# VH-VL binders against q8ixk2r445to577: the designs that were tried, part 71

Target 1, 133 residues: q8ixk2r445to577
Amino acid sequence: FFGMLQNKGLTDYCFDYNPPDENQIVGHQVILYLCHGMGQNQFFEYTSQKEIRYNTHQPEGCIAVEAGMDTLIMHLCEETAPENQKFILQEDGSLFHEQSKKCVQAARKESSDSFVPLLRDCTNSDHQKWFFK
Short names: E, the ipSAE of ESMFold2; O, the ipSAE of OpenDDE; V2, 0.75 times the mean of E and O plus 0.25 times the DockQ between their complexes.

## First folded at step 3 (VH-VL)

Design n8 (framework fv_axatilimab)
Fold by ESMFold2-Fast, scan of step 3:
Order: structure tokens, then sequence, then C-alpha cells
Structure n8 (fold): chain C 133 residues (1-133), chain A 120 residues (1-120), chain B 107 residues (1-107)
């Protein structure tokens, strides 16, 4: 699949990655932002290795979760996808992170006006349902 | 089935402290993202949110009730306790506890409510 | 604080009518809006969350729409059990705030 990764519950929001500059694409948190349809920072590829790739800049970035964390960050893609970079997009739209046994959910901090994808216990919530557009 | 039930005194005198307990079943406050909130409704008036407590012990309070509210949980007993100091007749209301989730939904299952009257 | 303005404060309707209730936030709440139904003497019941997601077990005649600051609850064909007071609530930022309520009364 290739395109914008949109949330079913937060219907106006898509996965978004906007690195500070073109020379530093890793280490920053993936966010959710209003879907704009322009590609670029919102265009992701879901691969046969169960990776979510960010192909706007070179080298390609892959979404990963660091041990003990619930946030999604950008890492360099590996020749063989490591477990922390594998997400299973299920038929019901759930995005399951097998290493942690958790699902990706659209979420906000209680005191924040920003939205981010976070790992949460898997539920049937539309905030945990994703689709490529 | 998820259920919540409020308990506490039906009558409180002005200046006293109110303590309400919410006892629940069918879910755990050890589950990631889960929380319990307190809401009140004075007779014939709108709903007013008071406080939330989450699985990780994060607490949030309505700032209009500054320094009067304390919320705590006992995860092993499936209980959440709300304390409100310096009660006044304007605090007369039905008090509800309800289950909530961090980011998904606000209050999906509510207790029956307990009426608290503040009078001399 | 985010002010939630709900309109109308009351309305009279007949069984079978289409009823619309509006809720306006003083700032963008990004679809973090819930609708509740409260019958006399009872606790509120969640109808809709995330502005448009119908809670399990709620009849399909209820629907929510809107975005940004303006939201609507629609009952497509009012039933006798729908005469109640309806509240909107934002859960975008603390403090959580509720609208003033809309009482749906028999015409």
Amino acid sequence: as target 1 above (133 residues)
Amino acid sequence: EVTLKESGPALVKPTQTLTLTCTFSGFSLSTYGMGVGWIRQPPGKALEWLANIYWNDDKYYNPSLKNRLTISKDTSKNQVVLTMTNMDPVDTATYYCARMHYAEYSFDVWGQGTMVTVSS
Amino acid sequence: DIQMTQSPSSLSASVGDRVTITCRASQDISNYLAWYQQKPGKAPKLLIYAASTLQSGVPSRFSGSGSGTDYTLTISSLQPEDFATYYCQQYYSYPYTFGGGTKVEIK
C-alpha cells in the first residue's frame, strides 16, 4: 500500500513526519496532522516486510518503537526489518506492533493541542483503525 | 458487564468535607489508557466535570474548584475516591462517577449517581 | 476554558420528526466531542463519541456530524423513548466542559 495513512476515528488526521531538515531524517517523533493530500511529509509505504516507510527523503526512514516507549519514531530502514520496525496492518484496520503486543492509536496529551500515534492496549476503537488513502 | 456505583453521605453540613467512593467492576484501572472521572449535576442544571484519574495515577481537576478536590485510586479494590473540602449549599448536586479512556472516548459507562445535599 | 454553546435550549417535536441539536465550541476541538442522552432521574448515557462514532447499542437513527468548532446531533425519526435532555461535551482539553443541554419535549 502507498499513500496517506489516515485514522478512522480522527477522520481529518494522517500520519505525518516533518524532519527539521533534509540532512537529519531520524530520531524525531511521528505526529498526526490534518490530511492535505499533497504527499511529501504524509506519504508512507507499507511494505511486504511489514514496515511503514518514509520515502520523501534519502536514505529512507522506517517507523520504529524503542524498547519501553509508547511513541513512534523515525529510524533508518535496515536490509532486514528488525522487530521494532514491524507493524501488522490487520483486515479490520488495526495496526499491531507484534514486539510489544500493542496497537497504534491516535491520541492527544491531556494538556496538549497536538496529536500523535501511540502504542496502546488493543481495542475495537476507531482511533486504532487506519487505512491508506 | 461494566458497572460503577457511587457511595457516600446524603447530607453534609456547610464547611465540612465530602468523601465519595466509586466502586466498579468489569474493568481494571491497571489497563493502559483507562480512567475514572467525577461529574456533578445540581438540581435542574447542566453537567459539570470535577476530576479525572487514570491508570498511571495522573490526576486532573476542574480549576474553578481550586484546591478543594482530591482524587485517588485503589486499583486492587477497584475503587476511586473523591474528596471535596469546605462544602457550601451551592455544592448540592447529584454526583456521578464514570469510566473513561485516555484518548478514545470521554465517559462511556456511568454510575447511577448519589445525591448530596448541603444544608445546616 | 473552552465554552460549549448548545442550541436550542429546548424544542418541541412529534414522533417521526427529524430533530437537530447544535453544539459550538469557542475553539477547535478536533472532533473530541461526545453526545449524551439523559432521561429524568437517570444518569447520562453516551450516544456518540469522536463527534460521529456511534456507541455500541445506540439506535442508528442517532448520528453526529461536524468538525472544528461546529457539531450537530441528528435524530432522523424521533421515537417516544427519545424525549430527554441531550448534552454535548468536549474532551479535547482540560477542564472538560459540557453544553447547557437541549430538552426535547413532546409537542
Scores: ipSAE 0.000, ipTM 0.523, lowest interface PAE 14.6, mean pLDDT 85

Design n9 (framework fv_axatilimab)
Fold by ESMFold2-Fast, scan of step 3:
Structure n9 (fold): chain C 133 residues (1-133), chain A 121 residues (1-121), chain B 107 residues (1-107)
Amino acid sequence: as target 1 above (133 residues)
Amino acid sequence: EVTLKESGPALVKPTQTLTLTCTFSGFSLSTYGMGVGWIRQPPGKALEWLANIYWNDDKYYNPSLKNRLTISKDTSKNQVVLTMTNMDPVDTATYYCARIEYGDRGYFDYWGQGTMVTVSS
Amino acid sequence: DIQMTQSPSSLSASVGDRVTITCRASQDISNYLAWYQQKPGKAPKLLIYAASTLQSGVPSRFSGSGSGTDYTLTISSLQPEDFATYYCQQYYSYPYTFGGGTKVEIK
């Protein structure tokens, strides 16, 4: 399935990735931003390999988590999905990162009013529940 | 509480290099998604964006001024430095630094007070 | 570069008036637009980001709307402290560009 990946707890916020230079689609942090309904920067595809793909620019990007980190960053997609790029979208809407055993949560950045998706211990919070529009 | 403050010379001679320092508190440039940009405003004129630097050391420059601008950061000191070479009277302006919190780009949510730089002989 | 055309360059209004300021981008900027207020001798202050989201602490009389290339800042009932110059800014693509500014003056 594909579409805008929206948070149930922060109902106005969607996964967002829009690098300013189309030649540099990797290495930047995925953030949460107001859902604008236009797709593009907020348009993602969830694949059978449990990847969250960003197909708006070429080459295609895949959301990943670096070892020891809790932030989501954009990497290049691989022929076979590496473990750090696999997220299990569960029946209850939880987005489980198998390699770290943690869940993606909509969280406020430290000393900020802005929000980002971060890996946190899994809870039943609506801030950890996601759906494609 | 987020604060930013610009510092540097008030007067620069034509052809010299300008160095401005932005010192900030209430956030860190080691935090993912954080950035600091520089904007200038000539007296009575509109705002003009100059450069951005981000937590990952990504740098972006206004193409019209790119060959004259260098932006750098010292995350341990909470400082961002902008240098601009070959100053000209037309570069006379108030220079601002401001925080960016939208990943690798964004709007400026907190601004420094600005520092006036006059270029004359 | 994305050009931001702001209109009008200046306007005169009375306290209590509805004021509308427009900003047009030379291409689609997908709501990556901010509005700033600047009073003489002061730094700009963020009012609105993402075209329509009010910054914390900004009075509800300020609102933003629009999509694609055309955006509007509205002040529903102008107050004495609102006399200032307003700027729009796109942050969709580098280089970042600002509108020319709209000066809101007493009628």
Scores: ipSAE 0.006, ipTM 0.573, lowest interface PAE 10.4, mean pLDDT 86

Design o1 (framework fv_cosibelimab; at its last look DockQ between E and O 0.05; V2 from the best seeds 0.00; counts 0 for: pae E 13.9 > 2, placed apart)
Fold by ESMFold2, look of step 4:
Structure o1 (fold): chain C 133 residues (1-133), chain A 121 residues (1-121), chain B 112 residues (1-112)
Amino acid sequence: as target 1 above (133 residues)
Amino acid sequence: EVQLVQSGAEVKKPGSSVKVSCKASGGTFSSYTISWVRQAPGQGLEWMGVIIPYFGKANYAQKFQGRVTITADESTSTAYMELSSLRSEDTAVYYCARDYGTGSYYEFDYWGQGTLVTVSS
Amino acid sequence: NFMLTQPHSVSESPGKTVTISCTRSSGSIARNYVQWYQQRPGSAPTTVIYEDNQRPSGVPDRFSGSIDSSSNSASLTISGLKTEDEADYYCQSYDSSTHYVVFGGGTKLTVL
């Protein structure tokens, strides 16, 4: 799938990636922002390798979670997807990170009124349900 | 390094038009947005509109709808802003500004040097 | 659509802390990111805060941004004031209902 990756529980919020330096897309955190569909910061592809690709940029970025962390960060995509870049988008809408055995949840960034996707223990919360639009 | 270089200062008569250029370098021109922002002497920043070069479509602030035209030429990596029916109140410095990343937040990280347009009788 | 209101001017002594407010007239301040720009006379603006509270590379950590939902406002705080901080400061957000960029009216910071 390709499109805006939206949260069911946090209505009208989408995955968003807008690194401060366009020439340094690796290593910054993916955020949640109001869905607007303008420009290309909110467009991602879910691939057959179970990657979430930021492919409106060259070279393409793939969302990853580093060992021991709960934040989603951008890495460069590789020919064969590394385990930390594999996410299972299940039929119930949950977005499962198999390496960590955790689900992606819309969460409030601490000390802020802003939101980010974070890994959390899997539940049936609508804040852990995602879909492409 | 991303750079936005604007055309030089202009002096115009009331009722005429001005076209300011903004040449971009150091990025993929078609993949980000260019906004135009003006600042009258001693006044604040005023957003005029935006273009996304990939789509070739512009969106204008209501105040300027009907007399501003924003365009882009991908082959020269240049955006343009044309303001018609000039009045003395249009005397301002006109900036082009690039959005962060590939542009959908309207968060400006690079600005042109500004172009002074003076409208005098 | 909404407006962003800033104080016209603020002043404070070197070494002290100043806070510049940015109040949103309608809808929640938290719904759209707030940016802050510094502008010296004769120069283009430069970003000092983006996405509410993030600093671009090269901006000192004595610059900070925050959101206060109770007053429906954003704030730029500059600690350890230096004379070089004397400039105009603008907040800016995006109105998702109209798809327009909104700037605050600007605040002149004087360091005495």
Scores: ipSAE 0.005, ipTM 0.531, lowest interface PAE 13.9, mean pLDDT 85
Fold by ESMFold2-Fast, scan of step 3:
Structure o1 (fold): chain C 133 residues (1-133), chain A 121 residues (1-121), chain B 112 residues (1-112)
Amino acid sequence: as target 1 above (133 residues)
Amino acid sequence: EVQLVQSGAEVKKPGSSVKVSCKASGGTFSSYTISWVRQAPGQGLEWMGVIIPYFGKANYAQKFQGRVTITADESTSTAYMELSSLRSEDTAVYYCARDYGTGSYYEFDYWGQGTLVTVSS
Amino acid sequence: NFMLTQPHSVSESPGKTVTISCTRSSGSIARNYVQWYQQRPGSAPTTVIYEDNQRPSGVPDRFSGSIDSSSNSASLTISGLKTEDEADYYCQSYDSSTHYVVFGGGTKLTVL
């Protein structure tokens, strides 16, 4: 699958990555922003290695969660996907992070006016259900 | 910093209308929704409706359909709630409350001070 | 449109723990976020819990929120009760099928 990765519960919001410098794509947090249908910062690819890839700029980025963290950060894709970059997109729409055994949830970023995807205990919440559009 | 400031208390006769204002300061007005919530004396919180400035849309609770109109003026960062055909049961404190986003989240992080509307003959 | 049901009142002694329930009448409680607000007399409500179980900055960690899918309820738990915790507490969620914000009826907490 590829396209805009939209949240079922937080209606109108999609995965979005806008690095401050397009020549330095790693190290920043993935956010949620209003779905605009124009690709670019909201274009992601779900791969057979269970990666969520950001292909808008080169080199390609892969979404990862660092040990002990709950936030989704952009990292460089590896030849073989490390465990911290693997997400299982389940039939019910949940994005299950294998290494932490947690699910990606649409949430409000503390101390800011921004929504972000982050890891939480898995529930049947619509805020944990995602689909490609 | 961030404040929601409402217009002052009103005393109205049955059958009349009231229009309460809520002026937002701080933040970007179009990045938030503004809901109106009322509370009759000694009673609980009752949601009346919301204006979503980003889409120019309003949604209303079924109980208030046809009697309430919620609008916003982005140039003045002010939301309005107008309630018509007033009855004594409409006597309440009316609050405006803001929510980040475009109408699917609803965590009210800031509230106005409240406006007491008294309906009596 | 679903309803959220809370007990009308709860009371407990200082230092003890209370739990206030919020039961959803139809659809899963976990489907949509639950917030909890505290309201003291003469004041507007303030958030004590958001997104089911998160605390705003400045809210003591003796306040916690939880979801129990088996009872289809959210709960607000306040441990180490203090007299300043006396207030009305409201749960609130959102019904995505009707686009309505729903409040529970409120619970009056009295600390003896």
Scores: ipSAE 0.768, ipTM 0.913, lowest interface PAE 1.0, mean pLDDT 91
Fold by OpenDDE, look of step 4:
Structure o1 (fold): chain C 133 residues (1-133), chain A 121 residues (1-121), chain B 112 residues (1-112)
Amino acid sequence: as target 1 above (133 residues)
Amino acid sequence: EVQLVQSGAEVKKPGSSVKVSCKASGGTFSSYTISWVRQAPGQGLEWMGVIIPYFGKANYAQKFQGRVTITADESTSTAYMELSSLRSEDTAVYYCARDYGTGSYYEFDYWGQGTLVTVSS
Amino acid sequence: NFMLTQPHSVSESPGKTVTISCTRSSGSIARNYVQWYQQRPGSAPTTVIYEDNQRPSGVPDRFSGSIDSSSNSASLTISGLKTEDEADYYCQSYDSSTHYVVFGGGTKLTVL
């Protein structure tokens, strides 16, 4: 699966990544933004290694969750996907993070009008449902 | 299973303050928000405010601004609601309720058992 | 800001279907999700519907939620009515203009 990763509950919002330096793509938080499909900022790929890859160009970035955190951060992809980069996109649309055993949920970023994907306890909420478009 | 357990009933004099606690168990406390909702005898549900424990940020209904304080202790997974300058009209059952914490909307999935607060001279 | 208006009471016989409406006074009912809560006498509320039409675990499929944009209302429908369904029901939504949680006035359902 590849393309825009869109949330069902937070209608018209997609995964978005815009690093401040195109030559240094790691270390920043993935956010949610209105789906527009422009450029590479909203292009992601779900791989057979259960990775969510941001960029198919070298170096490749993969979404990871750091220990003790609930935010999605861009790391470099590895030859063998590390545990903190493994996600399961279920048929019901839920996006499950294997290591934390939590689901990715669309949420409002506090003190702003922006939104971010956060790890939360898994529910049947539409805000935890995702699909590629 | 997630549970919200509230403190016991309170009897207060007018002008005093009351602080009700709500302890959460069975889930990730910091991943959700806690709202307080009260219900006067024979009346409907009234939202008072909410706290985001992870951020320690609370928001209050205008009606209670300046009189209510909602706090949370992540170490004990407990939320608190303090209401000051109590009046007879504040006599009600006070509920805590857990929300998914999206910040763009609120939907409650678990409720405390309620705490009766009686205000009488 | 907006209000949610519910009928004060509804009644129906066991086995029948009852519908409780929740009308939003301003803004689109579809802009924010609607939840429904059941409150039996002497008990705390429990969630029976969230996000317009989703049922929590343990809630029978006799309970369903819907949205009608033409009337700017949400509806809770209970089919195969049972005596145990007798309770107060509250709709709830969120006002993004005020950032307040908004409850309806509640509806008393009597099973005849």
Scores: ipSAE 0.020, ipTM 0.688, lowest interface PAE 5.5, mean pLDDT 91
ESMFold2 (binder alone), look of step 4: mean pLDDT 89; pTM 0.920

Design o10 (framework fv_cosibelimab; at its last look DockQ between E and O 0.08; V2 from the best seeds 0.00; counts 0 for: pae E 11.7 > 2, placed apart)
Fold by ESMFold2, look of step 4:
Structure o10 (fold): chain C 133 residues (1-133), chain A 121 residues (1-121), chain B 112 residues (1-112)
Amino acid sequence: as target 1 above (133 residues)
Amino acid sequence: EVQLVQSGAEVKKPGSSVKVSCKASGGTFSSYTISWVRQAPGQGLEWMGVIIPYFGKANYAQKFQGRVTITADESTSTAYMELSSLRSEDTAVYYCARDYGSGSYYEFDYWGQGTLVTVSS
Amino acid sequence: NFMLTQPHSVSESPGKTVTISCTRSSGSIARNYVQWYQQRPGSAPTTVIYEDDQRPSGVPDRFSGSIDSSSNSASLTISGLKTEDEADYYCQSYDSSTHYVVFGGGTKLTVL
């Protein structure tokens, strides 16, 4: 799949990535922002290797979760997807991170007014349901 | 620290209108939504509607559709709720509350102090 | 659309544990987050639990939230009950079919 990765529960919000230095795309957190489709910040590809690729930049980025963390961080893609970059987009819309056995959830950061995707224990919440458009 | 400060108490006659203000300070006014919730004396909480200040979009509970207007002024970080055609059963404390969503989910993390509106002849 | 049903009142002695239930009438309780608010007389509500089981900073850890899919309910549990916990408690969730906020009817907690 390719397009804007939208949240079912937090309507009109999409995965968004706009690193402050376009020459240094690694290490920054993916956020949720109002879906707009402008500037290619909200376009991602879900690959056969179960990657979520940020493919509007060269080199391409892949979303990862570092050990012990719950945040989704941009890494460089590799020829063979590392385990921490593998997500299963299930038929019911849940986005499951295989290594951690947790689901991606739309959440508001406690210490800020921003919205982010975070790993949480899997539930049937619409805030854990995602789809491409 | 986020604060929501509401306008003072009002006494109104049946058939009139009331407009309650809710001024937000701390944080970014456009990054969250403002709901209005009322509570009649001795009764529970009743959601009236919400505004998304960034978009200026409001959504109203069906019970209040046609009588309530919720607006926001980003330049002053203030939300407003106007209730028209007042009846005695509209006597209540009216709260504004901050929530986390664009109107699709609601987690009220901050509440205003409340505004008592009394409707009597 | 659905309703959230709470007991009208509950009571328990200081030091004990009380559980306040919040039962969803239709659709799964797990589909939408449940919040819990505490309201003392004459005061605005304050959040004690958000997103089912999360506690805001400053809320004592004796407050906890949980979801039980088999009974289709949420629960607020207060352990080590103190007299200062006397208040009205409201659960709240979102009704996806109407796009409205739904509050439970409220529960008066008395610490005897």
Scores: ipSAE 0.006, ipTM 0.562, lowest interface PAE 11.7, mean pLDDT 85
Fold by ESMFold2-Fast, scan of step 3:
Structure o10 (fold): chain C 133 residues (1-133), chain A 121 residues (1-121), chain B 112 residues (1-112)
Amino acid sequence: as target 1 above (133 residues)
Amino acid sequence: EVQLVQSGAEVKKPGSSVKVSCKASGGTFSSYTISWVRQAPGQGLEWMGVIIPYFGKANYAQKFQGRVTITADESTSTAYMELSSLRSEDTAVYYCARDYGSGSYYEFDYWGQGTLVTVSS
Amino acid sequence: NFMLTQPHSVSESPGKTVTISCTRSSGSIARNYVQWYQQRPGSAPTTVIYEDDQRPSGVPDRFSGSIDSSSNSASLTISGLKTEDEADYYCQSYDSSTHYVVFGGGTKLTVL
């Protein structure tokens, strides 16, 4: 599955990765931004290894969550996906981060005009449901 | 930082219309929505509708459908709420309120100071 | 469209804890975010809780929010009550099916 990863609750917003330095794609936070349908910054691939890949820059990036954190950040993809890069896209649209046992939720970044995907306890919230467009 | 400043109090006769303005400063006007919420004396908050400048779209609560029109002028960063066929029951403080989401989030983080509209003969 | 039901009033002594409930009439309370606003006489409301349980910068940690899916309700809890907490409190959510904003009826908090 591939395309723009859109939120059911925060409608019109998609996963977006636009690092300020194009020469350093790793280590920056994934955000949510208005879906524009133009690919690149909002184009992601969900793989059989349960990765969410960002293929706009080389080398390819894979979304990960570091231990003790709740933010989604860009890491380098590995030959064998590590546990912190595995997300299970479930039938109901929830995106389950296997290592932390939490779900990805569309949330507002603290005190800013910005939305971000964050790990939260799993609920039946529309803000935790995602689909490829 | 965002600031919302509303037009002054109005006294109107039944059957007339009123148009309240809400001028925004700070931030990017097209990146957030403006809702209108009224409060009759001693009563609770009642949502009337929203204008979503980015999409050029307005949505209204069913109770006000056909009587309310919410618009925005991006060149002046001003939202307007016009309520027609005024009745005494429309006497209330009218607030504009900002929501950063595109019409799906709705956390009102900045409010105007309120505009008292009094409808009497 | 759903309704959000709050008690009309609650009262408690300074230093104690009070909890205000907000019950959703249809559909899951967890489905959409719940915000809580504080309104003092003559003033516009201000956010004390957003996204169910998040506290804006500048709001004291005595304020907390929670969701109870079994009772289909959200709650605002204020501990260490101060006289300055006297106000009307409103819960608010969004109905994604109708694209309507829904406010609870409001709760008058008296600190005595």
Scores: ipSAE 0.749, ipTM 0.904, lowest interface PAE 1.1, mean pLDDT 90
Fold by OpenDDE, look of step 4:
Structure o10 (fold): chain C 133 residues (1-133), chain A 121 residues (1-121), chain B 112 residues (1-112)
Amino acid sequence: as target 1 above (133 residues)
Amino acid sequence: EVQLVQSGAEVKKPGSSVKVSCKASGGTFSSYTISWVRQAPGQGLEWMGVIIPYFGKANYAQKFQGRVTITADESTSTAYMELSSLRSEDTAVYYCARDYGSGSYYEFDYWGQGTLVTVSS
Amino acid sequence: NFMLTQPHSVSESPGKTVTISCTRSSGSIARNYVQWYQQRPGSAPTTVIYEDDQRPSGVPDRFSGSIDSSSNSASLTISGLKTEDEADYYCQSYDSSTHYVVFGGGTKLTVL
């Protein structure tokens, strides 16, 4: 699966990553933004290694969750996907993080117009359901 | 299991202030919002405001603007609601409630046990 | 901004089905999710429905929620009514124009 990763509950919002330096793509937080499909900022791929990869440029970035955190941070992809980069996109649309045993949920940021994906206890919330568009 | 435990009942004089606490346990305090909802005797639920502890940002219902202050202490996982210039009409049970943190709306999954605040001369 | 209107009271016999409506005064009821809370006498509210039709863990499937866009209302339906269902029920949503949480006036359910 590849393309825009869109949230069901938070309609018209997609995963978005825009690093301040195109040559330094790791270390920043993935956010949610209105789905526009422009450029590479909203292009992601779900791989057979259960990674969520950020576009196809080299070096490739993979979404990770750092220890003790509930935010999604971009790391470098590895030959073998580390445990903190493994997600299960289930048939019901839930995005399950294997290491934390939590689900990715669209959540509010400090601004009413700003949102981020965060790890939460898994529920049937539409805000925990995702699909590629 | 997540629990919200509020401070005890208060008896206040008109014109004074009250500060109610809400301690959260069993979850990630900074990842969720805390709302305050009150209920006058025999009346319905009334939303007062909300705080996002991680950002320290609060939003208040217009009715209480300038009279209510909601704060949070992440180190103790405790939210506070202070209401000033108390009137008899402020007599109510005050609840804190945790938000699911879903998208651009609020939905509450856990509630405190409530704090009775009585305002009388 | 908008208000949510509920009937003041409803009553029904045990084993029967009861429906409580929640009508939004303006804007589409489908634009923001509706929650339902149960409050038994002398107790704090508890969530019985979230996001229109989802049940939290522990809530029996006798409780269901629905949205009717044609009447711009949400409904809480309780089937197989039991005496323990006697309580006040509140609908709740979010006003995106004011960023306020909005509660309905509440409905007192009496089990006859």
Scores: ipSAE 0.216, ipTM 0.777, lowest interface PAE 2.4, mean pLDDT 92
ESMFold2 (binder alone), look of step 4: mean pLDDT 89; pTM 0.916

Design o11 (framework fv_cosibelimab)
Fold by ESMFold2-Fast, scan of step 3:
Structure o11 (fold): chain C 133 residues (1-133), chain A 121 residues (1-121), chain B 112 residues (1-112)
Amino acid sequence: as target 1 above (133 residues)
Amino acid sequence: EVQLVQSGAEVKKPGSSVKVSCKASGGTFSSYTISWVRQAPGQGLEWMGVIIPYFGKANYAQKFQGRVTITADESTSTAYMELSSLRSEDTAVYYCAREYGSGSYYEFDYWGQGTLVTVSS
Amino acid sequence: NFMLTQPHSVSESPGKTVTISCTRSSGSIARNYVQWYQQRPGSAPTTVIYEDNQRPSGVPDRFSGSIDSSSNSASLTISGLKTEDEADYYCQSYDSSTHYVVFGGGTKLTVL
């Protein structure tokens, strides 16, 4: 699968990655923004290694969750995906982070006027369901 | 920091119309929606509609369609709710409330102070 | 549209726990976020729970929210009741198919 990764519950919002410095694409949080399909920021690929790749730039970025954290951040992709970069896209659209046993949910970041994907307990909410457009 | 300030109380006759304002400060006006919610004395909260500046449109609860108009003036960061053909049953406190987003989230994180509209003979 | 049904009133003694239910009449309660608002006389509502179970900064941890798919309902639970918790409580959700915001009828909490 590839394209814009859109939330079923927060219906107009897609995964978006727009790092402050185009020469440093690693280490920043993935956000949710209104789906527009323009430019490179919203194009992602779901791979056979269970990665979510940001591959509109080189080097390719892969979404990861650091141990003990709940936010999704951009890392460099590796030849063999490490466990913190593996997400299981389930048949119902849930995006399950196997290492933490949590699901990716569209949520509002506290103290911020922004939406972000966060790891939360799996509840089968439509805000935890994602699809490629 | 966001603050919503509403216009003052009004007393209206049956059959007239009322226009209540809600001035927003803080944030980017086009990055959030403004809903109008009313509450008759001793009654619950009732959603009337929303203006979604990002999409340039408004949506209304079916009960109020044809009588309510919600607009926004981006240059003054002010939303308006106009209710026509007033009846005594329209006596209520009218609130504006902000939803951050495009009209698909609807957590009302900031509310105006409320405007009492009294409809009497 | 769906309706959200709450009990009209609940009461309990100080220090005890109350739970206020909010039942969705059609479609799954999990399809859309549920918020909970507290309203005291003469005041605008304020959020005590958002996104089903999250607390805003400044809301004490005595307040919690949950979703129960078997009863198709959301619940607001307030433990360690204090007299200052006396207020009307409203649940609220959104119907994405009709683009309507839905409020529950409200629950009056008395602490005696």
Scores: ipSAE 0.643, ipTM 0.883, lowest interface PAE 1.7, mean pLDDT 89

